# VH-VL binders against q9xwc2: the designs that were tried, part 1

Scores and structures below are computed, not measured.

Target 1, 164 residues: q9xwc2
Amino acid sequence: VTCDFKNELVSMNWNVKNNKIQIHFEHNNLTENRWTSIAFGDGPGMNNLESIIFSRREDNVITTNSGYTPKKKKVVVDDVSYVTVNDVQITGNKLKVTVSRPLGPAGPRNFSLDQCLNWMVVPGGSLSNGKFKKHHGKIFFIKDVCAAKCTAERIQRINSNKAL
Structure headers, positions and changes below count from the first letter of each chain, unless a header shows other numbers; antibody chains are not in Kabat numbers.
F, E and O are the ipSAE of ESMFold2-Fast, ESMFold2 and OpenDDE, as the mean of both directions, binder to target and target to binder. V2 is 0.75 times the mean of E and O plus 0.25 times the DockQ between their complexes.
[cut] stands for letters that were removed.

## First folded at step 1 (VH-VL)

Design d01 (framework fv_daxdilimab)
Fold by ESMFold2-Fast, scan of step 1:
Structure d01 (fold): chain C 164 residues (1-164), chain A 125 residues (1-125), chain B 110 residues (1-110)
Amino acid sequence: as target 1 above (164 residues)
Amino acid sequence: QVQLQQSGAEVKKPGASVKVSCKASGYTFTSYGISWVRQAPGQGLEWMGWISAYNGDTNYAQKLQGRVTMTIDTSTSTAYMELRSLRSDDTAVYYCARDEYYDFWSGYSDAFDIWGRGTLVTVSS
Amino acid sequence: QSALTQPASVSGSPGQSITISCTGTSSDVGGYNYVSWYQQHPGKAPKLMIYDVSNRPSGVSNRFSGSKSGNTASLTISGLQAEDEADYYCSSYTSSSTYVFGGGTKVTVL
């Protein structure tokens, strides 16, 4: 069961409680006028992906948007985000953010994370005239994430087994 | 050379159907979509719909929903547009155009960069 | 789908700069940076001149430039030449994952 991901640039973990998923995400180098994203889908391609997008503006304000990539691989940002920001901090270029959303169907596309999906972490791209531009690093793929299994007791059992 | 070759002109009676073909060459057909755009005599451009050559998914203009069907044949790199229940106001030049796949991660454009020469469809009694 | 609003005609003299506006809503031109401009000479298929608001395809003269402010996109042709005489159409992606075209603008070189 995969409930976390970490490399030298990004760190992420997720937990399910009361039919909600909470995601803690860290990015070690989110500079001004840049974005980073978490995406969810049934394949490694970009068609019909659900996304959570974090943007850093020149005033050091972090904006969180929900969005999707329709059939033509365009990133479309929702008018109203259905993702709740529980905590957000930017220190230097290090972003730490905690978000939550319903585990089951949510948002204008009724997209559910209560199923096994491929997750993606987009390390970053530029912001230009309100448009999210091409990213400038490798996409990190986290295959077959069954987030519903990431309950507190399951995570505790995983951590105990790592100690063995 | 990247090109889209369309079928020849057609004359149809009201109530008939027409099927226009668009044969692609010089690129990987399945990496792009095909949009269909028509232009009535002396009028502007009107988008009709789009089909993915990758998976055959379609999206049609609301006003043509129920009358239009778009298909692909990957073995011949050909897209088709069928319009049913023809009316005299369907008289137009019908274009197919390569719809560049905007890959957010790669930065490709989402515009109609390559156009067929057009197929004149005349609907008259 | 409704058409985007363009002036019916714009004219200029050789060497002059002209601008064509394309006005939509927040669900198309205002909501996305996916505006394209097409040039059409009589009897010919349209030719892509500008994509993604301001980008030029290879082979398109740098005399053509695009911009956007709010719900209005603009195509500017500098150093106007006789061969620029044509119909120009704007197009935008929409919130319904469709495309909409403007009504077209006839450019006349006086």
Scores: ipSAE 0.006, ipTM 0.510, lowest interface PAE 9.7, mean pLDDT 84

Design d02 (framework fv_daxdilimab)
Fold by ESMFold2-Fast, scan of step 1:
Structure d02 (fold): chain C 164 residues (1-164), chain A 122 residues (1-122), chain B 110 residues (1-110)
Amino acid sequence: as target 1 above (164 residues)
Amino acid sequence: QVQLQQSGAEVKKPGASVKVSCKASGYTFTDYGISWVRQAPGQGLEWMGWISPYNGNTNYAQKLQGRVTMTIDTSTSTAYMELRSLRSDDTAVYYCARDLGYDSSGEYFDYWGRGTLVTVSS
Amino acid sequence: QSALTQPASVSGSPGQSITISCTGTSSDVGSYNYVSWYQQHPGKAPKLMIYEVSNRPSGVSNRFSGSKSGNTASLTISGLQAEDEADYYCSSYTSSDTLVFGGGTKVTVL
């Protein structure tokens, strides 16, 4: 069961409780006028991705958006984010953010994380005049994430659903 | 510094398969895509497809779907392009090129191999 | 048939400016700022001259410039020199997540 990912640039972990998923994400080098994102897809292709996007603007405010990428260089940001920001900190160039969303269908595309999906971390892209630009580099793939299996540590309900 | 070394010229009969190699050096192999582009004698450039050395994902030109396969060997930093069911009009110079689009096919190609001539004749 | 339309040939004299057009559709050049230009001398691999419509790689002369208006991208070579004699190809990303090339333009320096 895959419930975390870490390399030299980013680290992420996630857990599920009460039909919600909570994701803790860290990026060690999110500089001014840069964005990073977590993306979700059900195939090997890079089109039609559901995304959570973190942007650092000139005022050093971290903006979190939900969105979707039908094709590269075509980022569609939702007018109203369905992703809740629980905590966000930027210290130097290190981002620490915790977000949550429903595990099941959510947002304008009714996209569910209850299914097994390929997750992706886009480590960096530039912002120019408020527009999302792409840098060349590698996308970090986390294959076959079945997030529903990542239940949070909690007090077990002793009599729940036990067979005789 | 950056170099893409391609395998040597090939002569094939119609119906055969050819597999061209492209060995990368001078950069981190998994940070860039590899696209394959061919050029028939006296004709223009034709994009064949793209592969990601990071995850092995591929995207092929529609007209070549079913005849082309692209693979990578990360231990040797080598990309391969295999074309099957060869016809005389597959005679071309085949190039590998470093692709700055890391998430899908084709953005632009900053370094090219020298090309591999594949001749298909009886 | 090439997906992008270029003139077959363009000629000029040393010191003059020439422009090569590259016409596509709303599904490629018209919708994306991923237009590139390549120079190819006989017997050589192509060389990147312009990327993302108007950007020059390091080492490419500032005599080369790119632009785009609607469905047409253009490569302009100012101060034309003998070594500019070559074939020039445009390319564009497409809405099908593929890449297409123009038919190529032979530039002759008279």
Scores: ipSAE 0.012, ipTM 0.556, lowest interface PAE 8.3, mean pLDDT 84

Design d03 (framework fv_daxdilimab)
Fold by ESMFold2-Fast, scan of step 1:
Structure d03 (fold): chain C 164 residues (1-164), chain A 119 residues (1-119), chain B 110 residues (1-110)
Amino acid sequence: as target 1 above (164 residues)
Amino acid sequence: QVQLQQSGAEVKKPGASVKVSCKASGYTFSSYGISWVRQAPGQGLEWMGWISAYSGDTNYAQKLQGRVTMTIDTSTSTAYMELRSLRSDDTAVYYCARGPYEWELLDYWGRGTLVTVSS
Amino acid sequence: QSALTQPASVSGSPGQSITISCTGTSSDVGDYNYVSWYQQHPGKAPKLMIYDVSKRPSGVSNRFSGSKSGNTASLTISGLQAEDEADYYCSSYAGSDTLVFGGGTKVTVL
C-alpha cells in the first residue's frame, strides 16, 4: 500500500482521518514564476486529471488551486478552490505545504479520492501572467494509489517495516 | 539588469557545424526558457526552437529537426545552439531570447551572432 | 512562406494612426491568446512591444496597442512618430510548444 513518495526533488505523504485526506507536499526547487502539482486520474495518461496546483509568483506568494486538465488541453484552474491549505512555508526555493480535502466526492467535478487511482507529481512548469504553461521534466507516476487505506496506524506500520 | 551575451561572429564552410553560446545574467536562469530565432540578410524572423533552463527539455522547429541541438549549462547560466550540416542558406544573424515562460513571449534578446556559410 | 500573414508595408504621416494586421489560422492566432509584437530597427535586435495580444511591457509607449478578432491580430500605432519607422513582426503560439512569426511589415513615416 502506497502512502508516500520521495525523490531528490519532491517528497509527499498522505493520510486519511474522518473521511478527509491530508497531503503533505515538499518541493526542493520551486523557483519564482513556477508551478508544481499533484494530479489524479484513472489511467496513466495526462487526460481528464483532477489536480491540486501550487504556484510561486514574483512576490513570493504561494497560491494553492484546485483544477483539472481536460482531454490533452491546458490546465483549467477552478475559480474557487475546494482544497483547504493547512500550512504553507517557503524557505529559499524549498516549499512545504499541507493541504486537505474530502476523501469522497468534492469540487465542481464531484471527484473522489476514495477509489484507487493513478497519482502523478508534475515536478514543475512555467507561469505567465497567472497562466499555467507546459510542465518541465518527467512526470512522476505513482500507480494504483488506494488512499482510503492510508490510515495513521497503517502508515506507522509501513514506516516501521522500511526501517528493516 | 537582465543581459544575454552571445558569442562572436563565425565563418563556416558548407557541411560544417556551428555552436553559438548565450550567457545569461541578472535573473534566476532556471526560472526561464531560452528561444533561438534567426534572421537571414534582408529577411524576416524564423523561430528555431526553445529550451527550458529548468529541465533541459527542448522543442525544435520541424524544418530544423535532426540538424539542431539546444543545451544548457546551469553552472554557468549559459544556453547553446548547435546547427549541423550547414548550407549557404543558413547564413543569418542568430539571436537568443529569454521567454519568461519558455514560448509565450521573448522579452530580452541577445545582440545576435552573425554566422556566414560560404565556400 | 511565413506562417502568419502581414502586409509587406504600411505608411503614414506624423500624428496619424496606423494598423498592422497579422492573420493566422484557428490553430494559432484563433485558438490562443499568446500573440506578441516586436519592433526592429535596422542592424538591431528585435524589441518586445506587445505580448498576450494587448499587454505592454514596462517602458513601451501607450501609443502602441494590440487587439485580436478571430484569426487576425492587429497592432495599432497612434500619434505616429519618425522613430516608429521600423520593421514590425507578429508572433503566435501555434500549439505543441511551437512559436511562429509573421513575415514582417515595414512601417514608413512619410
Scores: ipSAE 0.006, ipTM 0.534, lowest interface PAE 11.3, mean pLDDT 84

Design d04 (framework fv_daxdilimab)
Fold by ESMFold2-Fast, scan of step 1:
Structure d04 (fold): chain C 164 residues (1-164), chain A 123 residues (1-123), chain B 110 residues (1-110)
Amino acid sequence: as target 1 above (164 residues)
Amino acid sequence: QVQLQQSGAEVKKPGASVKVSCKASGYTFTSYYISWVRQAPGQGLEWMGWISTYNGDTNYAQKLQGRVTMTIDTSTSTAYMELRSLRSDDTAVYYCARVEYSSGWYEGAFDIWGRGTLVTVSS
Amino acid sequence: QSALTQPASVSGSPGQSITISCTGTSSDIGGYDYVSWYQQHPGKAPKLMIYEVTNRPSGVSNRFSGSKSGNTASLTISGLQAEDEADYYCSSYTSSSTLVFGGGTKVTVL
């Protein structure tokens, strides 16, 4: 069961309680006028991906949007985010954010995370005149995430089994 | 001057292994995937697989899975492709290429190519 | 066999327009906007001419254009010139997270 991901740039973990998923996300180098995102998809490619987008503007305000990528790789941002921001901190260039959303169908596309999906982290792209520009750098892939299985009880069992 | 420099031509016996190198210069190595494509004499292009230069993840063509291994050495900005249990129909020019316009699980487009390495498998 | 179907050869005279087709299925060309075209001169590595169906890399002549309708992608070369004589390959992403090439088309300038 996969309930976390970490590399040198980003760290993420998620858990499920009462049909809601909470995601804690950290980015070690989110500079001004940059964005980063978490995306969810059923299968390969950048078509029809559901996303949560974090943007840092010049005033150091972190904005969280929900969105999606249609048939082409262009990101479309929802007018009203259906994702709840529970906590957000920016210290230097390090972002720490905790968000939540319904585990089942949610938002204008009725997209559900109550299914096994491939997840990805887009490490960054630029913001220009308020618009999201093409991302740069490697996309981090997390295969076969069955988020519904990431309950507190299962996470505790996994951690107990890792102990020597 | 973005460039991929490949190792020289090789002649191998059936059953042997070959390891081709691809050294990148003029760009940030870890920001692009490297893909491998081969071309038998007088034939078309055949995709072999790609490797993430950031985390070493690979994706191989189904027919080559079990015989091919792709690796990287970040300290020298070099990608490697090793093909084992060589057969005469593995005789081909082997290309490495930089993957640009990639935004997901697929290979994007190959914007920079190495000059190719001829591998001849003969008895 | 190649996964994507291209004509073996196409010929034209200088100044003419020619079109090369590339036909697949709904699991590759028809399902995604990730079609690329490559030009290859004898003894040389391929060169990217078109990516994402219609886009040209910097430095590629605007005489080259790409399009797609259903399961068929097309490369059009307008104002055909002697240096356009080469092999042309299409490629597409597939639903199996792999990449496939067409069999190639030899373009002859008469």
Scores: ipSAE 0.005, ipTM 0.535, lowest interface PAE 11.1, mean pLDDT 84

Design d05 (framework fv_daxdilimab)
Fold by ESMFold2-Fast, scan of step 1:
Order: C-alpha cells, then sequence, then structure tokens
Structure d05 (fold): chain C 164 residues (1-164), chain A 123 residues (1-123), chain B 110 residues (1-110)
C-alpha cells in the first residue's frame, strides 16, 4: 500500500482519519510566479484530472486552489476551493503545506479519493497575468494509490516494515 | 543528453509486417511518451500514434487503427511500432519522437526525434 | 491531403522577414494553444522550432517567432539567413486527442 512519495524535488504523504484525507506536501524549489500541483486520475488515459494547485505569487503569498484539467488541456480553477489548508509555510524556495478534504465525493465534480487512482505531482509551471501556463519538464507518477487504506494503523505497519 | 536510437532500414513485400524500435537514453523513460510520425518520399509528415512510457497506454491515428500496434519495454527504455498488412503506400521514413506521457498534461510536443527508419515496401 | 493548410512555398532575400501561415479549424488550431513548428533540412529529422504557439526551445534563434489568431497560426522568421532554407511544418493537437500536421512550406532564400 502506497501512502508516501519522495524524490529530490518533492515529498508527499497522506493519511485518512474520520472520513477525511490529509496530504502533507513539500516542494524544495517553488520560486516566485510559479505553481505546482497534485493531480488525480481516474483511469488509464487520465482524462479530466482533479487537482490541488499551489501558487506562489509576490511577497511570499501562497494560494491553494482546487480545480481540474478537462480533456481540452485547460487548467480550470474552482471559484471556491473545497480543499482546506491546515498549514502553509514558505522558507526561501521551500514550500511545506498540509491540506485536507473529504475522502469521499466532494467539490463541484463530486470527485472521490475513496477509489484507487493514479496520482501525479506536476513539479512546476509559470503564472502569467493570473493565468496558469502548462508545466515544463518531468511529471512524477504514483501508480494505483488506494488512499482509503492509508489509516493510522496501516501507516504504522508500513513504518515498522521499512524499519526492518 | 537526450537520444532516440532507431533500428535500421527494412525492405518488405506487400502483406508483410514490420517492427521498428526506438531506444531512448538521457532521460527517465517512464516520464514521457513516444509518438510515431512517418513521411513518404517527397511528402509531408503524418502522425501515426502515441504510447505512454509510464503505463503503455496507446492512442492511434484513425487511418491506422487495426494495422498498428505500439509497445514499450521499460527495462531497456525501448518503444516499438509494428505495422501489419503492408502496402506500397506504406513506404516511408518512420520517426519516433519524445512526447507527453498523457495528453491532458503535455510537457510540450515532439522535442527530440530519432534519425528515422526507412521502410520500403515493394514486390 | 493535409489536415492543416500551409502555403506550398515562401521566398525571401537575406535579412528580410517572412511569415508562414497554418490554417486549421475550431477543433484543432482554434481550440488549443498547442501549435508547434518544425524545421526539416533535406535528409534530416525534423527539429522543433516553436511549441505552444509562441515558445522557443533552448538553442532556437530569437529570429523565429510564433503567433495565433482564431484558426490560423503563423511562424515568422526575421533576418532571414541561408541556413533557414528548409521545409517548415506546423502541427496542432485535436479534439480527438491526436496530432495533425500541415502540408509543409518550402522556404527558399534567394
Amino acid sequence: as target 1 above (164 residues)
Amino acid sequence: QVQLQQSGAEVKKPGASVKVSCKASGYTFTNYGISWVRQAPGQGLEWMGWISGYNGDTNYAQKLQGRVTMTIDTSTSTAYMELRSLRSDDTAVYYCARDSPYYDILTGPFDYWGRGTLVTVSS
Amino acid sequence: QSALTQPASVSGSPGQSITISCTGTSSDVGAYNYVSWYQQHPGKAPKLMIYDVSNRPSGVSNRFSGSKSGNTASLTISGLQAEDEADYYCSSYTDSSTWVFGGGTKVTVL
């Protein structure tokens, strides 16, 4: 069971409690006027991606939005984010953020994370005149994330197995 | 440095099949897709299809559906394109090119190309 | 027959500017900001010159610029040089999640 991901640029872990999922996300190089996102796909083609988007604007202001990428390759930001920001810090270019949302259907698309999905981290893209530009470079894929299984009991079992 | 190395030229008879390989190096193979593009002598470019380096998902041009199959071998960072029931008008240079792993999150179009594989179909 | 319409040829003298048009439909060029331009010299593989309508890859001269209006994308080459003599192809993403190419334009430097 996959409940974390880490590489040189980003790290992420998630857990489920009281029918909510909490996601801890870190990005080591989020510079000004750039965005990064976590995206969720519902099948092999990964059309209609559900997203949580983090944007860094001037003066160290971090904005968190929910949104989606329809088939026509546009990032559409929800007018009202259904994702709760529990903690956010930016130190130099290092972002640390904790968000939560309902595990089951939520938001204007009734999108559920209580299903096995392909997750991805889009490491960065540019912001131009308030609009999200396409990302550049590598996308990090995390296959078959069954987030509902990432309970405290199961995470402790995973950590015990890693220690051995 | 990014490199796509293609297999050598092929001569086939009508009705045969051909399988062209494209070996990638200089990047993480699974983070990108491979598109196949062909060019008949003196003609323009024609997109044939795409395969994900991540999971092997494919999408083929309508004209070639039923005759083309694309596959990957992640252990060797190699993409393959097989074209069946060859006709004389399949004579072309066949290129592989680096593409997005998923169209909804395209990093950019075909930024690196192989040198091409000439496939000649003649009786 | 190509999905996108380009002029068959365009000519210019060294130092001049030339523009190549690429006309599609509301289901490709008009729908997406995913228009690319490729340069091809005889016997060589195509080289990406412009992506996402107007962006240049590293190493591509700033003499090359791209734009789009409605269903028509354009490639402009300023300060034309002998080395620019080549075939140029536009391409666009489509509503079917496929790619299509233009018929190509032969650029001649006189």
Scores: ipSAE 0.013, ipTM 0.563, lowest interface PAE 8.3, mean pLDDT 85

Design d06 (framework fv_daxdilimab)
Fold by ESMFold2-Fast, scan of step 1:
Structure d06 (fold): chain C 164 residues (1-164), chain A 122 residues (1-122), chain B 110 residues (1-110)
Amino acid sequence: as target 1 above (164 residues)
Amino acid sequence: QVQLQQSGAEVKKPGASVKVSCKASGYTFTSYDISWVRQAPGQGLEWMGWISAYNGNTNYAQKLQGRVTMTIDTSTSTAYMELRSLRSDDTAVYYCARGTYTVSGSYYFDYWGRGTLVTVSS
Amino acid sequence: QSALTQPASVSGSPGQSITISCTGTSSDVGGYDYVSWYQQHPGKAPKLMIYEVSNRPSGVSNRFSGSKSGNTASLTISGLQAEDEADYYCASYTSSSTYVFGGGTKVTVL
């Protein structure tokens, strides 16, 4: 089980409370006219990836969208995002963002994170005239993420044992 | 250049265990999965399972569940596959392969080790 | 008892085209564009020839092409050459998060 991921470029952690998942995501080099995303595979054999997309179109303006990627094509952005932005900061080229969404089925595709899924971080792609260009390069793949197990109860149990 | 260097051939007796190593170089080890694939003499390729080099999560072929263990050592960029309770039908060349997962969810092996022959004989 | 069905052998003459079929189910070949093809020369490790049904890795000859219709994927080798003589395996990701191989096809160049 894993509830975090970190490398030189990105850092991410997640936790579940009250049937909602909160994801804290950092990107150390999100420059102007670039996008990055967190993508989720619907278990085995899915052709389409559910996504949370972060875009920087102008200096210090970050847009967060829900969406999906059909097969090998570009990201398709939902007209109405079902992901809540709890906090967003950009300092230089370093993005720090905290988002939340329902753990269970949500959005126009009724996609649930209350299942073990393959997660991916797409480090970045370019934006050209408002269009998302396909990422060419490595992705950061995390196999079999069981996010529902990332409850604050683990931390609370530890704190309770220490207090008693 | 991406390389996967496997340990040398092994001869084991029935009931023994074997542990094959796969040392990766030329890429960021923790950014890819390692799969293990075996091939018995005169037979085809058989997928055994994969391990994430990032978090150590594994998924084993159902047929081998309970006999196989896959591990990683991030400090040496090395993956290991241990097979226990060896039988004569475990005689095979064992390959490690780098698992590449696309944004679309496709999974395939772009680089392979040269293979490790494991012979199980009495 | 391979999960994907391939013919045991296919033969052709130099310069001709041959096609190898790979039949699975809707849970692997038929459900998604997740078919890969691997070439194996005697005594050597497999080499990736095609991924995601029809994509070629850098360095693979354009004489190799892949396609799919329903539950059957196909690898076509055009302009057959002596060095193409090898075993060819199809493979696919599955609905159970596993990976399966076909039984392999021996290609003989006459």
Scores: ipSAE 0.007, ipTM 0.552, lowest interface PAE 11.1, mean pLDDT 84

Design d07 (framework fv_daxdilimab)
Fold by ESMFold2-Fast, scan of step 1:
Structure d07 (fold): chain C 164 residues (1-164), chain A 119 residues (1-119), chain B 110 residues (1-110)
Amino acid sequence: as target 1 above (164 residues)
Amino acid sequence: QVQLQQSGAEVKKPGASVKVSCKASGYTFTDYGISWVRQAPGQGLEWMGWISAYNGETNYAQKLQGRVTMTIDTSTSTAYMELRSLRSDDTAVYYCARDRGYSYGEDYWGRGTLVTVSS
Amino acid sequence: QSALTQPASVSGSPGQSITISCTGTSSDVGGYNYVSWYQQHPGKAPKLMIYDVTNRPSGVSNRFSGSKSGNTASLTISGLQAEDEADYYCSSYTSSNTLVFGGGTKVTVL
C-alpha cells in the first residue's frame, strides 16, 4: 500500500480518518510568483486532472485552491475551494502544508479519492497577474494510489514491519 | 488494434536535419504520450524524450536538449521527432512508443525508422 | 555509457530458470517503482514484458516475473524456452524526470 512519496524536491504523506483524507505536503523550493500542485487522474491518459494548487505571491502569502486541468494546457481554479487548509508555513523557499478534503465525491466535479488513481506532483509554474501559466520542470508520478487503504491502523502496521 | 506507423528510412548528410513521423491508430491519441527511443547498429536502447498528446508537454534527454524537437498534430493523431545538426553517430533506428508518463512502461512500439547519416 | 548495469549475457537450458539483474542507484531503480523490462528479437522492435517493477501486460506469459531489492531490479524467466532467446533491457525513471536504459543482456537458450 502506498501512503507516502518523497524525493529531493517534494515530500508528501496521506492518511484517512472520519471519511476525510489528510495530505501533508512539503516543497523545498517554492519561490515568489510560483505555483505547485498535487493532481489526481484515473486510468490511462492525462485528461481532466483534479488538483490541489498552492501558489506563492510576492507578499509571501500561500494560497490554496482546488481546481482541474482540462484537455488544453491550462489550470482552471475553482471559485470556491472545497479543500480545507489545516496548517501552512513558508520558511525561506520551503513550503509545509497540511490539507484535508472528503475522501469520497467532493467539489463541483464530484471527484472521489476513494478510487485507485494515479497521483502527480506538478513541481511548479509561473504566476502572471494572478493567472497560472503552464508548468515547467519535473512532473512526479505516483501510480495506483489506493488512498482509502491509508488508515491510521494500516499505516501503523506498515511502520511496525520496517527493519527497526 | 493499437498501431504506431512510422515514416520510411532516410539518408542524410552531416549537418542536415531529419524529421520522423509516428501515426497512431486504435486508441484515443490524446490520452497518452509518445516516447522516442533510438538504437545505433549493434548497440543498446537510448531514450531521447517524450511528448504528451494530451497537452504537448515535452521532456528531452539532457544529451539531446537543444538538438531535438518533438511535436504532435492531434487532427491526424501523429507525433513528430526532429533531430538537427546530424552527425555520423546519430545513425540509428528511431522508434516511437506509446507512453503514460513513466508509469505502465512503453506498451506499444512502432517498427522503427532507419536514419543513416553519411557523406 | 549505459546508465543501468546489466550482465552482458546469461544462458540456460530449456525448462530451467534464469535471472537478469539491473543495478542503478537511489536516484533511479532504488528511488522509484517505475522499472520496466523489454524483450527484443533480432531485427524487431522491443516488446514490453514487465512494467512498474512487477506488473505483467496482458498476453505476457506468467513465466516472466519482476522484482526489486534496494538498487537492483531483477527479471526472472522460469521454464526457459527457445523463443525466450533474445536481448533484454531494463529501464527506469530517474530523479531528473527522465528514462534511462540498461546496457542489455543477451539470453541464450542452450
Scores: ipSAE 0.006, ipTM 0.507, lowest interface PAE 13.8, mean pLDDT 84

Design d08 (framework fv_daxdilimab)
Fold by ESMFold2-Fast, scan of step 1:
Structure d08 (fold): chain C 164 residues (1-164), chain A 120 residues (1-120), chain B 110 residues (1-110)
Amino acid sequence: as target 1 above (164 residues)
Amino acid sequence: QVQLQQSGAEVKKPGASVKVSCKASGYSFTSYGISWVRQAPGQGLEWMGWISVYNGDTNYAQKLQGRVTMTIDTSTSTAYMELRSLRSDDTAVYYCARDYGDYEGWFDPWGRGTLVTVSS
Amino acid sequence: QSALTQPASVSGSPGQSITISCTGTSSDVGSYDYVSWYQQHPGKAPKLMIYEVSKRPSGVSNRFSGSKSGNTASLTISGLQAEDEADYYCSSYTSSDTYVFGGGTKVTVL
């Protein structure tokens, strides 16, 4: 089962407890006036995706929004985010953020993560006058994430096997 | 099982319009796009355009802009492609295919194809 | 529409390996790791063989592999078999938010 992802630019891990999913996300190079996101869908493409979007403006405030991407060029932010920010830190250009949301249906689109989905990390694009510019570069795909299986018990078992 | 079922063969006269249907089953219809691809007899594949089932956004090949319209009916999980002002060089097999998105160029599954013959 | 460049034909004998090239530009193959390959037998719809440059769908033989270097993607068929005789097309996403196909390669098994 897949409960983490890491490369040179980003890392994330997730776990489920009490019908909530908690995601810890790190980005090593989130500069001023840039955004990055985690997206979810049953297709590996960039259309019709549910998203959690992180933005850094010139005042170094990190904003976290729920939203969706109807097409790769568009990032649509919900007026009221249904994602909870549990911790957020920006040190230099390194973002560390922990968020949570209901595992089941949530938000204006009633989108559930209690199903096997393809996840992706969009490394990010520029913000210009508060508007999201399209992403330039490779998107990181994580196929067939069955997040409901990422319980503390199962994660401990996986870690024990890796330590062997 | 994921599949796309297309309407049957059509014979049209020059200047007429044709509307091909593509009925999806076995997956969440609103989670993917639909691309249309045609193939003239003995020729290669030519992309015509795509439609986002989620919001109805379309993007058409420049060559076909103004003659093609792509639509969806979410109540029947059916996509449609209408081509107007038909010419003899529009004779082709027309395919619909499930489109995995704009950053990716893969199509799976494909419909069986609909032969459209334009003749006088 | 700019077509991707493929050789018109490639031939081999059973058990050999063959490679089909697909050359584009920096605005398609060179910019995106989203090259796919399709197999088409006469009278049939195309079948996805490779996606995201090198990944195989469930049910596609491991004899098929894909790669990319710069503006050129390649499909390699190892252990060539009679049923591999078909037309093969590459496709890529473009910076104009469109798709483009290669001209196709007829594979003949001698």
Scores: ipSAE 0.008, ipTM 0.511, lowest interface PAE 8.6, mean pLDDT 85

